# Ledger of designs, part 18: VH-VL binders against q96cp6r367to538

Target 1, 172 residues: q96cp6r367to538
Amino acid sequence: SGRLLINSVFHVGAERLQQMLFSDSPFLQGFLQQCKFTDVTLSPWSGDSKCHQRRVLTYTIPISNPLGPKSASVVETQTLFRRGPQAGGCVVDSEVLTQGIPYQDYFYTAHRYCILGLARNKARLRVSSEIRYRKQPWSLVKSLIEKNSWSGIEDYFHHLERELAKAEKLSL
Below, E stands for the ipSAE of ESMFold2; O stands for the ipSAE of OpenDDE; V2 stands for 0.75 times the mean of E and O plus 0.25 times the DockQ between their complexes.

## First folded at step 8 (VH-VL)

Design q1 (framework fv_narsoplimab)
Fold by ESMFold2-Fast, scan of step 8:
Structure q1 (fold): chain C 172 residues (1-172), chain A 122 residues (1-122), chain B 106 residues (1-106)
Amino acid sequence: as target 1 above (172 residues)
Amino acid sequence: QVTLKESGPVLVKPTETLTLTCTVSGFSLSNAYMGVSWIRQPPGKALEWLAHIFSNDEKSYRTSLKSRLTISKDTSKNQVVLTMTNMDPVDTATYYCARIDYYDSLGYLDYWGQGTLVTVSS
Amino acid sequence: QPVLTQPPSLSVSPGQTASITCSGEKLGDKYAYWYQQKPGQSPVLVMYQDSKRPSGIPERFSGSNSGNTATLTISGTQAMDEADYYCQAWDDSTVVFGGGTKLTVL
């Protein structure tokens, strides 16, 4: 069971919004630095067509864990879908695997980004997330996974939404 | 250095209440991601889980015995107590307490007490 | 409440491979654990999270868990491996044990 995290209209065209979020853009670089992600590496997009592409991101995230390490390593795989080469929108599916956290072998997180063009300089961004289980946790472990994972996911996307709003205000 | 020790052995009459204490050493019941479970084994039969309690005081009980079981802990004494009401001769068994470590996806019973024999007879 | 089914007994000759099964509906969606119990002794963990060995457990012990069946495999079985073996899984907030398998090495 997933959650809707962003469902907002921005005064930024769909193609530019896609570039900001899913290329090696100044926006993305700055946002990840604000999140204090380190060792960031982005593979190039690759695939059989412009309408179906895949890439891999690796990075280190800080964790506020009183027990254990202060950082964890992440592998994020993104798959991009378009209706056609000229489509004014796209869908990006993201799978995030984290190593160095409690219960890591039980789960990973998944995000779906939907960009819909509304006008030349206006697009809607919808982001939903879910926790996917490789193994069924018992209730106490599930409670801890859900509490900690949703806290991190919500903080990340609320921060992203604020940064997109700032970028929107600078767009003339 | 981690040890768990059950009280007893004990002889209980039918219809009476059983009280067993598990005393732990080498770790604290206030440690996060830590719990204690009670398991029993009738002579010549299988292991049967009864109840557990975690450091945050979350508790679970075997469904078929839930109305008869109470588990609690005293962190200052490093003790976990199991109470079972209305004892019957079929409840005769060796009773074990065991530690659960659920940090880092473990969730197994890593250290077991020696077991204590509970005999229910008139 | 889910039931974990084990064969009640299994016999192997020294040096042969013993495969002890534990069956339950969608057991492969859960982690399986295995305990060894010798007469008059407390159970000892020999396998956790399907296929991981605790410190001190010999490499001849291995495990798997897929579909409805978890398996504990003992290669090159030795006389000292003669014992009762119990599988275990979690069902939500409760612990479930299998019925046990008596392994005889003759």
Scores: ipSAE 0.351, ipTM 0.764, lowest interface PAE 4.3, mean pLDDT 89

Design q10 (framework fv_narsoplimab)
Fold by ESMFold2-Fast, scan of step 8:
Structure q10 (fold): chain C 172 residues (1-172), chain A 122 residues (1-122), chain B 106 residues (1-106)
Amino acid sequence: as target 1 above (172 residues)
Amino acid sequence: QVTLKESGPVLVKPTETLTLTCTVSGFSLSNAYMGVSWIRQPPGKALEWLAHIFSNDEKSYRTSLKSRLTISKDTSKNQVVLTMTNMDPVDTATYYCARIDYYGSLGYLDYWGQGTLVTVSS
Amino acid sequence: QPVLTQPPSLSVSPGQTASITCSGEKLGDKYAYWYQQKPGQSPVLVMYKDSKRPSGIPERFSGSNSGNTATLTISGTQAMDEADYYCQAWDSSTVVFGGGTKLTVL
């Protein structure tokens, strides 16, 4: 079961929005620094067609946990879909595997980004997320996984939406 | 070193309430990734889980016995207490407390007490 | 309540492989755990998360869990392995134990 995190129109064209979020852009670099992600590595986009591409990100995230590790390692796989090479939008599916946290073997998180071009300088961004289970956790563990995961996911995407709104104002 | 120790042994009359205390050492009951379960084993029979308490004070009980069971903790005394009402001779068993380590172990019982014999007889 | 079914007894000769099964509906979708209990003693964890061995448990112990059946395998079984073995899984917020298997080493 997913949650809608972002569903907003930005005064930024679809291609520029895609570059901001899914290339090694100054926007993305700045945003990840604000999140205090470290050891960030981005693979190139690659695939058998320009409409179906894949890349892998690896990075370290901070964890505020007095009883556990202070950081965790993340491997994020992104798959990009476009209806055609000149499509005014795209879909990116993200799978996020976190290592070094409690219950890590039970689950991973997934995000779907949908960018839809509305005009030359206007696009809608829709982001939905879900927690996917490799093994069914018992209910107290499930509650803890979901409380902690949704807190982190919501903070990340609310922060992203705020930063996109700031970037939008500068592009006007 | 981690240890758990059950109170008892105990003789209980039918219809009375059982109270067992588990005293823990080597870890804190306020540790966010620790919990304590109670398990029993009637003579010659299988292990039967009864209840657990998590560090955040969330509790779970065996469904068939839920109305009879209460689990609580006293962090200052390092104790977990199980009460079971309306005891019956079929409740005669060795009762164990055991630790659940949620961090890393993912819900197995890693340290067990020695067990205490509870006999229900008139 | 979900039931985990184990054979009540299993006999092997020293040096043989013992395979103790634990069956439950969609058990492979859950983690299985295994405990060893010797007479008059508390249970001891011998396998967790289907196939992971705790520190101090010999390498001859291995585990698997797929479909409806989890299996604890003891290779080169020794006299010291003679004990009752219990599987365990979670059903929502409750712990479920199997009925136990008495392993006899001839």
Scores: ipSAE 0.252, ipTM 0.713, lowest interface PAE 5.0, mean pLDDT 89

Design q11 (framework fv_narsoplimab; at its last look DockQ between E and O 0.69; V2 from the best seeds 0.00; counts 0 for: pae E 12.3 > 2)
Fold by ESMFold2-Fast, scan of step 8:
Structure q11 (fold): chain C 172 residues (1-172), chain A 122 residues (1-122), chain B 106 residues (1-106)
Amino acid sequence: as target 1 above (172 residues)
Amino acid sequence: QVTLKESGPVLVKPTETLTLTCTVSGFSLSNAYMGVSWIRQPPGKALEWLAHIFSNDYKSYRTSLKSRLTISKDTSKNQVVLTMTNMDPVDTATYYCARIDYYDSLGYLDYWGQGTLVTVSS
Amino acid sequence: QPVLTQPPSLSVSPGQTASITCSGEKLGDKYAYWYQQKPGQSPVLVMYQDSKRPSGIPERFSGSNSGNTATLTISGTQAMDEADYYCQAWDSSTVVFGGGTKLTVL
């Protein structure tokens, strides 16, 4: 059910990598524009401590569908965990709810991002994803959900990994 | 606009093979997400699902009857055919075909044929 | 094949509430559907995905599904509601029907 999508070392420090992915950074803005996401809003991070924060993103994604809707709306909830202020890195759990797609009431997708600092200007990013079901789909529906969802998830994170590698080479 | 119609009624002798045809109108069996199920109902008894086939040629059969059942479609004629071997008097029932549109219908049988009586007797 | 169990019969007076149950192992983890069948007629869908009414079905029909039991509720029951009612669920690749409940409106 779960899949590892990114497991790579980047010559960027953990704090900078976190800023690129989880703030309203030029990197994130550019990446989402490349994905053709529109109507993007990001709430501020908020929570009881610096080690446990939450935010909500909303955005519209394009759908490659010749006969149906050309876009869908997404609500993504991100929860940030750090083990302490001096800990290098973080974990971000993401839950993605999509409206305007077939079978939307059956499922949602979840992602876990792990950033681990390896040196002052070097960090590992690990991303894993899974499809979570609210209701058990019958076999054809499950096959269709999984085929389409994994295609989209894999394209998104493959694109993200490529853009991070490009940014790494330019940052020196 | 959408209609399904079963062939028959039919009389079948014990051990013979039953063949039923469902002719559909108002939609195409080549349309994505379209499927047709066969359901039967013995006199005074419950509905019993038998088999379905979808436009992508995906097929499923009731486990207890799988060895006796074959479902196929002819998209040029807009027909779905059910074959059931080794008929027995307990197979006497009204046989229905019904549509599943699993894109729009969300898993229910939305249009049913009128049903056809299959009698198995000597 | 999983079994969906319904009471074989239920009687109510006109204007009273009828509650027809359908029980199955972890049925609440699946979507339940309900069909109405009158003598000599094909079944007609009256409830889908636990609690959603098709176009043309009166608001007095409602549904629920949790744990092991799905329920079709008919409030203000009318003589025209007298029929057999069947629940349905999916088991992986197959369709399963309940045994049916004959609703009599006296």
Scores: ipSAE 0.500, ipTM 0.792, lowest interface PAE 2.4, mean pLDDT 90
Fold by ESMFold2, look of step 9:
Structure q11 (fold): chain C 172 residues (1-172), chain A 122 residues (1-122), chain B 106 residues (1-106)
Amino acid sequence: as target 1 above (172 residues)
Amino acid sequence: QVTLKESGPVLVKPTETLTLTCTVSGFSLSNAYMGVSWIRQPPGKALEWLAHIFSNDYKSYRTSLKSRLTISKDTSKNQVVLTMTNMDPVDTATYYCARIDYYDSLGYLDYWGQGTLVTVSS
Amino acid sequence: QPVLTQPPSLSVSPGQTASITCSGEKLGDKYAYWYQQKPGQSPVLVMYQDSKRPSGIPERFSGSNSGNTATLTISGTQAMDEADYYCQAWDSSTVVFGGGTKLTVL
């Protein structure tokens, strides 16, 4: 089941917030470096559908599992949807596949970023996440997948929210 | 090297309770990624799974037999114990214990004991 | 418990391909595992996670699992491959074995 990780208003316009999160911005580069992500590669946004663009990120994340590998490779595919006219903002759906970890074939994580423009310098960001299963795990495996995944997801997005708040204050 | 060895009585009488012990070596029963199953095979017949115990003491049993089965472990002795009540001649079989490694395998029995034949007198 | 159905027997000539099936409802949504058992011996794993070979299993063994059917395939079948083969899957917290297939190499 999904969880809401961020639901906050920032004094940053929707277009600026989108640029910070979804372009190759100094904010994004700095944030990923703070998370100790390495080998970061971002593709350009491109699309074959009207109102839809996609990009692929690859990176290496640290793993804090004492019995597993110390790091894992990640492929993240983001799909951008523009909101309708005059509303300002966007929706980005992210699918994150982690490789080189136990149970990698059983699941992936999905995240939805919703940016809604409220004023020229004001926008709401909502981020929700879920764990999607490719194969049905038995109960102990499911508990391990969910414990590790939710811990990482919550740490990542709560850190992102704090960094956005810092960046907003510096702009004010 | 990982080993599992079954021990217990060779012959039991009808209605008696069977107690089988699986002694393990080469891994810890406290390992979060390890579990042990009991499986039996009547002579000339197919494998039949009986019970499983997980590292965290969660237990599962074959539905048709769960009123007769109890699985437990003693981590300090490296032992997993199966108890089966009300034995009947149809329960004559070779009984195996086997390990599941959840980290690498997600559900296969990677090491098997040699098995022990239990005969229930007719 | 769900049932995993295997054909009771299969015969092939040396060098031919043997395909042993294991059928179960939505089996492709789970990992399938395969064991080889020779007379008087404990079972030995020959395929895990649908299609992965353990160390020491010849490359002529391969596997697949989609829909309701998992398949263990032995190409270039040899006399030493003659054995009983069992498929296995998890159903929630329980283990389910197929009924077994006796492979004969004529």
Scores: ipSAE 0.005, ipTM 0.550, lowest interface PAE 12.3, mean pLDDT 86
Fold by OpenDDE, look of step 9:
Structure q11 (fold): chain C 172 residues (1-172), chain A 122 residues (1-122), chain B 106 residues (1-106)
Amino acid sequence: as target 1 above (172 residues)
Amino acid sequence: QVTLKESGPVLVKPTETLTLTCTVSGFSLSNAYMGVSWIRQPPGKALEWLAHIFSNDYKSYRTSLKSRLTISKDTSKNQVVLTMTNMDPVDTATYYCARIDYYDSLGYLDYWGQGTLVTVSS
Amino acid sequence: QPVLTQPPSLSVSPGQTASITCSGEKLGDKYAYWYQQKPGQSPVLVMYQDSKRPSGIPERFSGSNSGNTATLTISGTQAMDEADYYCQAWDSSTVVFGGGTKLTVL
C-alpha cells in the first residue's frame, strides 16, 4: 500500500501550482538543485490530447549508503491528466526507476500528485507514494528496499512541501 | 579472488555431530552485503539447501533439519561454521558452502566451494 | 517448505532445443535462477533473474518465468551442455532448489 506524504493547501492557484511542479520552472529547478540532483533533463510534454500527456525526466541523485554507489541514475516518467478548463487542477502519475542500485530490477517507486483548485489563488496538493514490485524479493531484500526507498521518498516530499510553503509566501 | 573452502571431517560415525568450516577469502564476512549458505548433495542426488547466515547475522535453516543445524560466523577468522547433530548414513553427502553477494550477485549463489564429501558410517 | 518441481531427466539430440521447466507456487512472481552442474564439479550459474545470462554463458541459453513455471531453454544444444540443471528461488529467508534435471545429449 501507499503512503500519503503531502496533503496541504497552498495559497497558489491550481494552474500556477501545476506550472511550478510540472514545467521547467525556476521553482522546480531550484528545488532539484537543493536536493542535489544533477544532470537533470526534461522532455517536453507530449500526448494524444492536451488532457493526457507524458514526459520523461532523467537525473542523477546522491546515494547516502556507505556501501555501493554514491550516486544513481534515475528515469522518471510522468503522466499528466488535466482536468477540464473550468475545474482547474490536474493529476500526475510518476514512475521513478532508479538505476545502479542493488536489486533495482525488483521494484520502482510510483507517485501520484493531485492538484485541486479550491479558489482562484488556492489549491490543494495531495501526494501519495508507493513501492511497486515487479518481482517479490526475499525478506532481507524487501526490507532493504523498503527502508532505503521510504527514507528517500519521505525526505524528498517533505522538503518539497516546505519549499512550496516558502514559495507561496513569496507570491503573496 | 573470491574463494570458499570447506573443511572438516570426511568420516563421521552415526549419532555424532558434524562440524564443517567454510573459510572464505577475497571478501569480508563483515561486509553488509555478504551472506553464506551451506548446501549438500548426496551422491547422485539433488542439491539440498541447509542453512544461510545473512550479513546481519540472521540465520535461516531448512525446516526439516532445523533442530539439527546451527550456522555461525567468525568475521575475524573469515569463517562460517555449520554444525549438524545426530548424523546418520542418510546424511552422507558432499557439503558445499556458497556466497551470496547481496549487492553484486543480485541474490544468487555466485561463488561455491569445491565441496567436501562427508561419509557417515560405523 | 516450498517445493520447486523439475523433470528428472530430459534427452535431446545435438542441435535440438532443450526446455527445462521448474514449477512452483507463484514462482512467476519471483526471480528464478538456474545452475548447471557437471559431474565432480560445483554448480555454475547459467541464468539469473529469470532471463539474464551471466558473463560467459552462451547466447543459446535463455530463460523465462511466468505463472508458476520458470523455463530454461537451450537452443542448438551441444554435447558440452550435458549436465544437471537446477532451478533456484528464494522463499522468505530460505533458498529453495528444484530437484534437478539431468540433460542428456544423445
Scores: ipSAE 0.443, ipTM 0.817, lowest interface PAE 1.4, mean pLDDT 93
ESMFold2 (binder alone), look of step 9: mean pLDDT 91; pTM 0.940

Design q12 (framework fv_narsoplimab)
Fold by ESMFold2-Fast, scan of step 8:
Structure q12 (fold): chain C 172 residues (1-172), chain A 122 residues (1-122), chain B 106 residues (1-106)
Amino acid sequence: as target 1 above (172 residues)
Amino acid sequence: QVTLKESGPVLVKPTETLTLTCTVSGFSLSNAYMGVSWIRQPPGKALEWLAHIFSNDEKSYRTSLKSRLTISKDTSKNQVVLTMTNMDPVDTATYYCARISYYNSLGYLDYWGQGTLVTVSS
Amino acid sequence: QPVLTQPPSLSVSPGQTASITCSGEKLGDKYAYWYQQKPGQSPVLVMYQDSKRPSGIPERFSGSNSGNTATLTISGTQAMDEADYYCQAWDSSTVVFGGGTKLTVL
């Protein structure tokens, strides 16, 4: 039971969009700062093939937990796939493990980014997300996990979509 | 200091309705991560969960007893009330209320009342 | 409707290891909890989320949960451990208790 969060065309080529989202780009740095993420570290991409790469991000996020601390630690693992070494499009799978939130032992979140080149300066970004359970929560805990997690996920990706739209207009 | 206290003990005649009140202190029934359960235990038998209620008035009942059970709360009095209709001698048991804590993924019954004996006889 | 099955009784000598089992379909996909009840007293939580001890519960209590079986293990069993032990799990929105195991230390 995933949700589609972004399915939009941007007037940015697929390779440039990939660099904006999945390198240590000025766009990504600025976006994470706007989200008020702190202590951000990005490992380099690594793997035996240019078509299958992996990296790890760690960062601290603000949380709207009514009880306890107002920040949480995140470990995000990203796996990048592409059909060939020179392919303009790619798929990135992201697994996000958060520590310092209620019910953290029950679940983690997963995102799939798909970039498809449509023209030299035009690409589609599709992002879908799901909540994955390590243990089956009982229904009130599941309700609270899903309410809080989907609120955060939707806010994050709607903000990302707005910033990408803003960035494409600056390409004059 | 967290405490829960059941009303009673109580004697109920067959076919009558049981009403039990659990009075809580040391936490608010408006706390989003706290709830209250009712559990019973017939003499010499196992624990049997009956119902729970959470701060948002979300309620759950034991399936086999659902038609007989109602759970409600009064947050201003810090009380949770259980009613059970059409009492029978087999319903004789010690009845407990207990707090559910699910802050930080706990999901367990962390504080229990002392229990109250409900006897159903003519 | 799911049931949790426990052996009704278990006897061990002081200092021996007691292993109390709780069986249910796909129980390892859920968290298991354990309560200790001494005669005339309310139950006390002794293990939560399969293998975690509440403050005040001695280290000789440990837990596991995999497949269809959760286990509460008491190493170096003492006379004070004599009690009824109940396992518990969540089934969607409801709480399910096992039938209980009477632990006798002789």
Scores: ipSAE 0.006, ipTM 0.611, lowest interface PAE 9.7, mean pLDDT 87

Design q13 (framework fv_narsoplimab)
Fold by ESMFold2-Fast, scan of step 8:
Structure q13 (fold): chain C 172 residues (1-172), chain A 121 residues (1-121), chain B 106 residues (1-106)
Amino acid sequence: as target 1 above (172 residues)
Amino acid sequence: QVTLKESGPVLVKPTETLTLTCTVSGFSLSNAYMGVSWIRQPPGKALEWLAHIFSNDEKSYRTSLKSRLTISKDTSKNQVVLTMTNMDPVDTATYYCARIDYYGLGYFDYWGQGTLVTVSS
Amino acid sequence: QPVLTQPPSLSVSPGQTASITCSGEKLGDKYAYWYQQKPGQSPVLVMYQDSKRPSGIPERFSGSNSGNTATLTISGTQAMDEADYYCQAWDSSTVVFGGGTKLTVL
């Protein structure tokens, strides 16, 4: 069901890493462009405190399935948790709803990002993902959901890890 | 245009083996999002699902009848075959083949007209 | 094998609302489907994924599914709606049909 996708230390401080991943940063813009995501819209973070914030991303992803749709629309809701306004780390929960794919109403994907500050210029990023079902699919439907979803999730986070490693070298 | 047609009608004697063929047109049995089920209905009674076959040749059977049922396909002939052993008068029913569209939503979207199987001496 | 229970018959007057139930353990965790069958004909899909109508099915037909019970509701029932109605769900790799409900419109 759940899988660990990233568990790596980067020579980038926790605040900077958070800014790269969870603001309208040049890093995020470039990464999403490399993934060929289009129609990208990011809402501002909002909430009652800096320790509990929420935002919504919308974008279009390409699909390579020759028998299926060529693209799909995504709504991703991110909730950020921080122990205090100056804490050296955070947790971000993402819920990803995809429209325009087979069986879209059966499931959604969820990601948890954990950033832990280790030193002034060093942080650990841990990312885990799971597929969550609203309805119990038939076995072949579940197989198709699992194969397509995990393939996409694994490719996305392996690509992200590589791009963070490249950015790390430039910042050092 | 999608069609499914069952062979028959058929008269079977008690203890004999039933063989029914479903011939499909308008789609390929190798299509990863399509599958075919056999469903029966005794006169005046409920629909009873029997067996299913997927494009990858994965098969499923009704638990209570599993030992008597075999489903297979011949993709080159566009045919799905159901075999049921040790027939009994209680097995008298209209037998349907029906397509499931998994790319759509996993429901039966096209049904054959049904074929009457009568089991008598 | 899981069992889906339907009332065997239901009678309504023209213009009244018919509610046909389908009960099974944790049925709300699965999608329910509904088929209409008229005498001498093959079944026809009238409701899928609990509450969605196929093209050509009147808006009088609606559905719900929660807990242990799925319901097909026909508002303003007409004579043409007289038929047998079957619910269907998936159980892992098998298909389960309900026992059917004969809807009479008098």
Scores: ipSAE 0.006, ipTM 0.597, lowest interface PAE 10.2, mean pLDDT 88

Design q14 (framework fv_narsoplimab)
Fold by ESMFold2-Fast, scan of step 8:
Formats: C-alpha cells, structure tokens, sequence
Structure q14 (fold): chain C 172 residues (1-172), chain A 122 residues (1-122), chain B 106 residues (1-106)
C-alpha cells in the first residue's frame, strides 16, 4: 500500500551508510540544513537490546500551503532492528507526526529503510513510505492530504538519494 | 458576517420539479476549502442529507435520490442551486442549505440557513 | 449508503447523565459529529471530531467514538438540554445523519 522511493546500490559499506543516516552525522546535519529544517534535536538510541533500539527526532519544517501556517513541528520516532550486533545491515521504521497543519489528527506518515550489505564497500538502500490514517477523511480532504504529503515525501527522498550519490563519489 | 438563505417557501404540485436557491454572503464559493450541502427534514422526522457541492465543483448525492437531484453553483452570483424532479407529497419538508469549510472547520456544518418549507400538494 | 442508528428517545431526570449512542459499521474509523436541534430552529453543532467542543458548548458535553459506536454524553443534564440530537459522519464524499434521539428531561 506504500510507495517505493529509493532502491539503489551505493559504493559505501552498510555500517557507514547506517552511521550517515541514523547517527548525529555530518551528513545528516548537512542534509537537514539543505532541507531548511530548523530546531533539530536527536535523542540518543536506547532500548532493551542492542539489536532493537529506538530514538526520537524533533524538528521544524517549512510549509508551502498558502492558506496554512508557514511552518510545522515534527516528531519522528525511529525504531532500528538488526539481526545481530555484527549484522551488515538494518531495518529502520520511522513514524512522522506533524503538528500545526490542517487535518493533523487524521494521518501520519511512515517510512521503512532497509540497508543490506552487498560487499565490504557496497550496500543497497531501499526506502518505502506510506500515509497512515487514524480517521478516514472524506474524498476532497483525502485528496488534499495525499497531494501535499506525497509531494513532500518524494522531494525529501529524491533529495536524500542525490546527496547520498554525491557522498559516495567523495568517499571513493 | 456569514449567512446562507434559502429561496421560498414554495408550493409544488405532484410530478413537478422543485428548484431551490441558496444565496451565500460573507464568503466566496470559489474558495478552495468551502462546500455547501442541501439537507431536508420532513415535519417531525429526521435530518436527511441530499447533496453536496465542493469548491472544485465535485458533487455528491444521496444514493436513493440521485436520479432526481442536481446540485450546481454560480460563483459570480454566490448561489448554490438544487433541483429535484418528480416531486411527491412525501417530499414535503423544511429544506436547509449548510456550509462546511474543509481547511479550518474539519468537516462539520458551521452555518445553516433558516430553512424553507416546501409543500407538495395538489 | 451506510446507516447510523440512534435510539429514538431517551428520558433522564435533571442532574442525571444522558448517554446518546450512534452505531455504524466501522464508525470509529471516521469522525463523528453531533448536532442539537430545538423546536422550530436550525441544528447547532455541539460536538465535532468525536470529542471536541465548539466555543459556547458547556463542559458537561463530552464525546467518544470507537469500534462501531460513537457516544455523546451529557453529565448533570439540565432542562435546557432537552432537544433532538443527531449524529453525523462522512463516508467518502457523502454525508450520513443518524435518525435522531429525542432527549426529554423530566
């Protein structure tokens, strides 16, 4: 029911790719700044197991809706799963709750990141996203939610894929 | 000041066509997040939704009455028009138009007209 | 096309809690709205998005919606609360109203 947004091989090892995307890395900091996200705060990873960790990100995003607020607050919860402490890959589930937008109580967005190690310096990143509904909107409101949400999601991951491609060329 | 006002009251003979006009003020029907419904209530009975028109001209109708109903709007006149064909005495009711603002009001009817009595008799 | 079922009448004494139900298939997956109608008047919104009160509606009014049933609850019911109450939901682009509940305050 989701959309596939990234399914690409990068000449970066799985552990390094994970560090770039899911730590407080220079890559992530620079990327979010390019997206014009502000007030970014990352909690540390924590959990019962080293193979099952959770963290929370908070940040402010710009809004392009001319009849709405100029910005909105986001709370993103990430849950990381890996097969073992030394596994060459991971799965991260992300749930993104946006506050300060119309119809915020109807929906949230969810992303699944899959990193699979293919060789010492080569990994595949697959990202899929979906819009999840807490309440069913009527058709015009649903169209508005879907149009605006998918526009933002597609822009974000297209930009991420381009920046990862640039970073891989610099590391090689 | 937001107001909605139904035309009428009207007397309709059986088999004839009803035409009702809702004139709105204080907002524009071209506003992307506005819509108007027609809702009726027979004497002593429940509210019955009939039709809705969205700002983008998308229309919806009560399934059981769809073949008899047409809803349209004229944004230059600030009017929403309902027509209902083949009127029958059971269609006697108070007819309301009501506004919904999707962006701010999240799907409820915030302003209602006063209602107009439609009587179907010979 | 979906139907919303309400009890046709409910009687309570002043000060009692009135609970008016509205039942429909998967109603909890949709938002429920409640309107109050007094004789000769247009309906007035008293509850929106399951549990939110418009300005001017007393705190005695509360709402819930889960599974197949939405409920409007009026605590400490007063004579002024006597009216017909209608639930409403959206089904895609169509609107459905419940059959209404006549609340009588003894």
Amino acid sequence: as target 1 above (172 residues)
Amino acid sequence: QVTLKESGPVLVKPTETLTLTCTVSGFSLSNAYMGVSWIRQPPGKALEWLAHIFSNDEKSYRTSLKSRLTISKDTSKNQVVLTMTNMDPVDTATYYCARIEYYDFLGYFDYWGQGTLVTVSS
Amino acid sequence: QPVLTQPPSLSVSPGQTASITCSGEKLGDKYAYWYQQKPGQSPVLVMYQDSKRPSGIPERFSGSNSGNTATLTISGTQAMDEADYYCQAWDSSTVVFGGGTKLTVL
Scores: ipSAE 0.007, ipTM 0.578, lowest interface PAE 10.4, mean pLDDT 87

